Miniprotein binders against b1l550. Designs and how they scored, part 24

Target 1, 279 residues: b1l550
Amino acid sequence: MRLPEELLERARDIHSEAPSHRIKLDRVGSFGLKVPVEFKGFLLLAEADVWVSLPEGRRGVDLSRQVEAIYELSNPPKDPFSLCREAAISLLEKLNYADSSGVSIRFDAPLQDGESLKYYGVEISSIASDEIINKIRVEILGMTACPCTAELIRAYKSSEIAATHTQRSLGILEVSTKAEHPDPDKLASIIERAMSSPLRTYTKRPDEGGLVIRSLSNARLAEDVVREMIHLFLEEFGHLPEDTHILAAVRSMESVHMHDIYAERSFSLDEIRKEISSH

## First folded at step 15 (miniprotein)

Design w8
Fold by OpenDDE base, look of step 17:
Structure w8 (fold): chain B 279 residues (1-279), chain A 94 residues (1-94)
Amino acid sequence: as target 1 above (279 residues)
Amino acid sequence: GEIRITVEIEKDGRRIRFMYVITDPEKLEKYLEEIERIIKMFGATRIRITVEASSPEEAERLADEFRELAERLGYDEIEVTREGNRFTVEAERE
């Protein structure tokens, strides 16, 4: 049942009223929207959050306009990076009382693995005010082999390749920049290369053996992985603005313990460059 | 070479600035199209686009492209300035 339009004329605009408490809100929006995106030739259904700030003198946000903003830009489906940036700006244009806006898009990104696919998690965000800040978070699983146990086994029984426990490790790179979003595939590649070995969707017998041998030959602590991620990131993305902020982290699901090992470093490009140059 | 594009759009006293740092030439066209869409969507009455490139020739080519964009979009006052390898296109409409 659609209410008669005549009723709209009689109804107060609740959203435009003064609030009982004049307090600004940082984010008001719709979370958990589903939007189609085009990514590397795939049409994906992504989860999206959209929000704007609310001034102290306004009771509520026009939520319908927020939803319209992102869906208008999602038809036809486009890459999630452009969608995110454009939607953030559109929100400010459509909701002129807001001084800031934001969009976040999340999905599993396909990654080619031979003739099959693996994946990594990605969250793409843009926050707009007087400037736009773009944020991307990439999470991908890899494998780590423990160098400590390897050394113990080597000491106990001399072998060319020391046995050690291996585990799945989650690598995380989060980048916030005034530039466009960094390439998520490159970020995923950095994480994989920083691990003892990548994971495979499928392996043939010779390949499986090779993968394990590679891991054993490249045993790394969680701390090693984070440092390697940072190193590789600087090589690939050193051209980004100096005020670009990075979080590099690893969560290792230890196979010999009931708990996980976690390591991280947060830094700006200018900060880390100074640190490295001092050595 | 690396190309830096900074875009400032303004409407009714609201100014938004955003930036691209392009190292892959294949992405350049995509971003140019995006910038055009943003300007149109926002309905900017004033735009300022700054291009920095490794060569002045490349920066100039891009600046010319943005000048043409401004003309196509109906901006009446267009000014292009140069500072070394940096070109700035400023455009205004009523």
Scores: ipSAE 0.815, ipTM 0.934, lowest interface PAE 0.6, mean pLDDT 93

## First folded at step 17 (miniprotein)

Design xa3
Fold by OpenDDE base, fold request of step 20:
Structure xa3 (fold): chain B 279 residues (1-279), chain A 94 residues (1-94)
Amino acid sequence: as target 1 above (279 residues)
Amino acid sequence: GEIRITVEIEKDGRRIRFMYVITDPEKLEKYLEEIERIIKLFGATRIRITVEASSEEEARRLADKFRELAERLGYDEIEVTREGNRFTVEAERE
């Protein structure tokens, strides 16, 4: 049943009323929307969150307008980066009582792996107020080999390539910048190159052997991985604004323990450059 | 070369600033189109676009594109200023 439009003239707008308590809210919105995006030639169904701030004098947000804002921009499907930035601006225009808006889009990004596909997790966000801040989080699995155990085994058996325990490790790069979102494929590549070896969706016998040998020959601590990620990031993205903030992290699902090993560094480009220059 | 574009849009006293740092020339056109869409979506009555490039010639070419954009979008007052390899396009409409 659709209510007659004439009823709207008699009904009060609940959202525009004064609240019982005059308190500003930071975020009010719709979470868990599904929106189509175009990414690297794929049409993907992404999860999206949209929100705005709510001033102290307004009871509620016009949530329908938020939903309309993002879906209007999603047809036809476009890249998630442009969608995120444009939607953030559109939200502020449509909901002019808000002093800030935000959009977050999440999906698994396809990554070519020979004849197969692997993937990385990506979350793209834009926050708009007096400026737009763009955020991107990339998560991809790799393989690490433990250099400590390798050294123990080397000491025991005197082998050229020492056996060691290997495990899946999740690498994370989160970037917040006033510039446009950095390329997620490049971020994923940085993470993979920082690991002992990448993961493969499909391996034949020669490929599997080579992958393991490479890992063993490039054994790295979780700490090594994070440092390498930072180093590679600076080489690729050193052109970003100095106030760009980065989180580099790794979670190693250690095969010899029931728990994970975690390492991280949070920094701005300015801070890390000063640190490196001091050595 | 690296291109830096800073965009400021204003409507009814609200100002929003955003920036691009472009190292891939293939993405430049995409971002130019996006900037146009954003200006339209926001309904900006004032725009200020600053372009900085590795050469004066490149910066000038980009500034010209933004001037043309402002003209096409119906802005009445357009001013272009230069400081070295940095160009600023300011435009206003009623």
Scores: ipSAE 0.817, ipTM 0.934, lowest interface PAE 0.6, mean pLDDT 93
Fold by ESMFold2, last read:
Structure xa3 (fold): chain B 279 residues (1-279), chain A 94 residues (1-94)
Amino acid sequence: as target 1 above (279 residues)
Amino acid sequence: GEIRITVEIEKDGRRIRFMYVITDPEKLEKYLEEIERIIKLFGATRIRITVEASSEEEARRLADKFRELAERLGYDEIEVTREGNRFTVEAERE
């Protein structure tokens, strides 16, 4: 059913009125939108949130304009990173009473795995005001092998048994920067290379054996993985602005425990360089 | 080498600045297209684009691309200035 257009001339514009309490709001938006994106030739259905700030003198946000801003840019489907940055600008233009805007986009990124696929989690955001701040979070599973147990077993059977417990570990890199979003595949690669071994969708027996041997020969504490992620990140992305902020973390689902192990480090590029150069 | 692009757009007194730090030359055209789309989406009446590259000739070529972009978008008051390997393209319209 469509209501008659002439009602618009008789109805109050509730959103443009002054509110009962003149209080600025930081985020007013539409959350949980489904938007199509194209990533490496794949058409994906991503989840998006869009918002703007709302000044104290305006009662409500024109929510249809918010949704319009991102959907018109997502048709036809396009790169989610461009979509995110462009939509943040579009929101600020379309809702000119706002001092800031924001867009977040979440999707599972496909990753080639031999003749199969695997995936990793991606969440990006762009916050626009007098500048644009871009943030990306990548999460990918890998395998870790415990060096503590490996050493105990070596001491017991130094030449007879090479063994330790292995488990899935979730690696996390989150980057907030004034530059464009870092390449998510490079972030995922950094995380995987920091682990004892990557995970595979499937393997044949010789490949599975090789994967396990690789993990045992590359035993890592969760703390080691975080440190290695930071090292590899600096090699790849040291060119980013000095005030770029990074969070590197691992949540290890330890196979011999009922609970997880967690390690993290947050830093800016200038901060970590000073720390490393002091050694 | 590394390419740095800083974009400032302005409309009705609102100014927004954003940047790219490009180390992969294959992505340059994609970001140039994105910058053009952002300028159009915002409806900027003034733009200021600063380009820095590892060589003067590369920076000049990029500045020429942005000058041509400003012309395509209908800007008339286009000025290009140079400071070493850094070029600035400024333009106004309307």
Scores: ipSAE 0.783, ipTM 0.926, lowest interface PAE 1.1, mean pLDDT 91
Fold by ESMFold2, fold request of step 20:
Structure xa3 (fold): chain B 279 residues (1-279), chain A 94 residues (1-94)
Amino acid sequence: as target 1 above (279 residues)
Amino acid sequence: GEIRITVEIEKDGRRIRFMYVITDPEKLEKYLEEIERIIKLFGATRIRITVEASSEEEARRLADKFRELAERLGYDEIEVTREGNRFTVEAERE
């Protein structure tokens, strides 16, 4: 049923009224939207959240305008990073009573893996006010090999057996910056290179042997994986603004234990440079 | 070489500032197109774009692109200023 448009003249505009309790809200939005995006030639169905701030003098948000802001820009499907930054600005234009806006977009990023594909997790956001802050989180699985067990086995059978336990580890890089979003493939590459070896979608027997040998040759503690991620990040992204904030972490699903190991470091570029320079 | 682009857009007293730090030259054209789309989306009546590059010549070429953008978008009062390897394009419209 479509109601007569003339009713708009009679009905109160509930959203533009003042609320009974004049309390500002930080985020009022539409969450779990499905949005088509184009990433590296792939058409993906991403999940998106959009929101704005709400001043204490306004009762509600025009939610249809909010949803309109992102869907207008996603037709035709386009790069999710441009979509994220542009939608954040569009929200402030369309909802001019807001002091800030936000957009987040989540998808699984395809990555070439020989003749096949693998994937890694990406979540991006843009928060707009008098400035735009862009955030990206990348999560990718790799392989780690325990150096402590490797040393014990070497000492026991120094020339006959090279072995240790290996396990999948989830590497995480999260970057918040005033610059544009860093390239997710570069972040994923940093994580994989910090691990003992990458994971493959499949391997044939000779390639599997090589992968295992690589992991044994690069046995690393979870703590040293995080340190290597930070080192590699600074080489690639040390040019970003000094107040750029990074979280580097690994969660290792230790194959000999019933529980996981976790290591994490958060820092700004300014902070880490001072720390490294003091040694 | 590194390129830094800072964009400030304004409409009805609201100002938004954002930036790009570009090290991959293959991405430059996409970001220029994105900046144009953002200016149109916001309906900016005033823009201020600052470009800094490793050489004056590179920064000048980029500033010329933004001057041409402002002209194409109908801005009337376009001013370009230079301080070393940094160029600023300012423009206003109705």
Scores: ipSAE 0.807, ipTM 0.933, lowest interface PAE 1.0, mean pLDDT 91
Fold by ESMFold2, fold request of step 20:
Structure xa3 (fold): chain B 279 residues (1-279), chain A 94 residues (1-94)
Amino acid sequence: as target 1 above (279 residues)
Amino acid sequence: GEIRITVEIEKDGRRIRFMYVITDPEKLEKYLEEIERIIKLFGATRIRITVEASSEEEARRLADKFRELAERLGYDEIEVTREGNRFTVEAERE
């Protein structure tokens, strides 16, 4: 059942009224939307949030226009990065009382893994005002091997064991920039290359042995992984604007402990270049 | 080489500035198409597009593409200026 549209002539426009308390709001939005996107030939159902600022003199946001902004652009499904940037601008156009808008889109990015697939986590956002700030967070699991335990075992004279504990480690790169979003596959590659070895969906025994040997040959502390991620990031993305902000982090699920180990570094490109050049 | 594209769009006093720093030439056409979609979606009455490249010739070719885009979109007052390897395309419409 649909109500007659002529009722709009009789009803108060609640959203355009002044509020009882004239306080601006930073984010008023629709959260948890499901939006189709196309990524590397896959049709994915992503989760999206959309919001705008609300000035002190306006009681409410026109929420249907807000949702319309992203859904109009998502049919047919398209690249989530273009969708994110374009929707942020569409929000400002459609909701002209707002000073700023924001869009976030989250999905699991598929990766080819032999005859199977694996995935990594992606969250992107675009915040538009007098400029656009684009943010991407990539999370992917890898394998680390503890170098401290490896050295103790090597030194153990009564056993010629080449061993250490290995574990899943979650690598995180988060980039906030005025330029377009960095390629998520390149960020994921940086994280995996910084680990002792990548993870696979499955392996046959000879390949599994090879992964373990690779991990032992590249034993790294969580701190080592973070430093290597930063080094590799600068090689690949040093061209981004100098005020680009990065967070590099590792959460290691240490197999010999009941708890995780965490290491992180945040920096701007300008800041880290000065730090490196001073040594 | 590296290509920098800075876009400024304006309508009804609202101005939005955004940029691209392109190192992969395979992505250039995708971003040109995105810029066109953004200009149309925003309904910009004024645009200012600055292109910088490693050579004057490359920057000129990009500026020509943006001049043609502005013509195609119906902008009447199109100006192109050069400052070394940097070209600026400015256009207005009503």
Scores: ipSAE 0.800, ipTM 0.931, lowest interface PAE 1.0, mean pLDDT 91
Fold by ESMFold2, look of step 19:
Structure xa3 (fold): chain B 279 residues (1-279), chain A 94 residues (1-94)
Amino acid sequence: as target 1 above (279 residues)
Amino acid sequence: GEIRITVEIEKDGRRIRFMYVITDPEKLEKYLEEIERIIKLFGATRIRITVEASSEEEARRLADKFRELAERLGYDEIEVTREGNRFTVEAERE
C-alpha cells in the first residue's frame, strides 16, 4: 500500500526539527545492511554499516538517503574497497548537514589453498570529513609450534626426537591510514608467514607430515610471531604515510594449556622506524 | 616505482582530501577510474590533484591524464604546475 503523497504537505517534518536536547551525535546510521560485493572474481554477500554525524540542531537523520547512498553504488556488485571509500563520500554529499560520515564493510575473503579455497576475516571502514581515514582489519588462523618444548625434547635425545606442541593461533593486523586500504591478501600472507605454518582446508598424509615438519622448523613464541608480523609489514607497506597506525596481535590457543596466550603491539610507522633505527 | 596521488575536491565550501600510494602499476587505472567516479559523485566544482612519481616523465604523463579528465568533465580553468617530479592539476567549473 502506498499512501497519498499529498500527506507530505500536512505532516510535520520530524527529522528537520530541533531536538528537545541539543546534543551532537557522533554516529547515527543503519547497521547490518546486506550488500553484494565482488572480490577477486567472487560474488560475496557482505555486511555493511553506514552512518553520519548529526549536528545539535537537527532532530533526525534522513535514513532512507543514507541507505540509498550505499545501495546505489552496490548495483552492479563491485570491489568492496572502492564501494567503502565512494559510499563515505556519497553520504556527505547526500546528507550535507553532517560533518562526517562512515562506512564499514565486513566479509570473509576467499584465499587460494592448493586446489581448494580457505578464508580469512576482513573488516574495512572509511571515515570522511575534511579528509578520509581508511581502516582495514584482517584476521586469519595459522599454526604455531612451541620452541621451548622443541628445545627441551631436542636436548633429551640430542635431536633423535623432533617434537613440540602445535596449536591454532589467530593473527590480527589492523591498519589505519590516509592512503587507500592495503591489500587484504598481502596482510593475510604477512600473518601466515609470521607463524610456524599455515592451516590448510585439507591435506593428504604426506602433505600433512610436511606441514608439521615445516612448523617444527619454524617454531616461534607468540611474542616473536608479533615481531615477525611487524618486520614483514614494514617490508611490504613501509611506503604508507608516516602517521599510518598499525596493530599487530596474536591469540594462541595453546594445546597443552587450559588458557590462551596473547601478544600485541600498536605503533605508527614513524614511531617504529625510530625505535628500530636506535639499535 | 611509487606513485603518490593526492586529490582535493570542493563543493559549496566543503573540502575533502584523500590520497593513494600506488606501488602496483596494475592498480593504477583502477584508482584513476575511482578518482573520476568520486569527482562525479561529489559534484565537485573545484579539484586539485597532485601527482608525484619516481621520474618527471611519469609524473607528467599522469598529470596529462588528469588534465584530460578535467577537460572531459567540463572544467574550464585548468592549470598545471610543476615542482620537480611533482605536478599539480587545478581546475574549476560552475
Scores: ipSAE 0.813, ipTM 0.935, lowest interface PAE 0.9, mean pLDDT 91

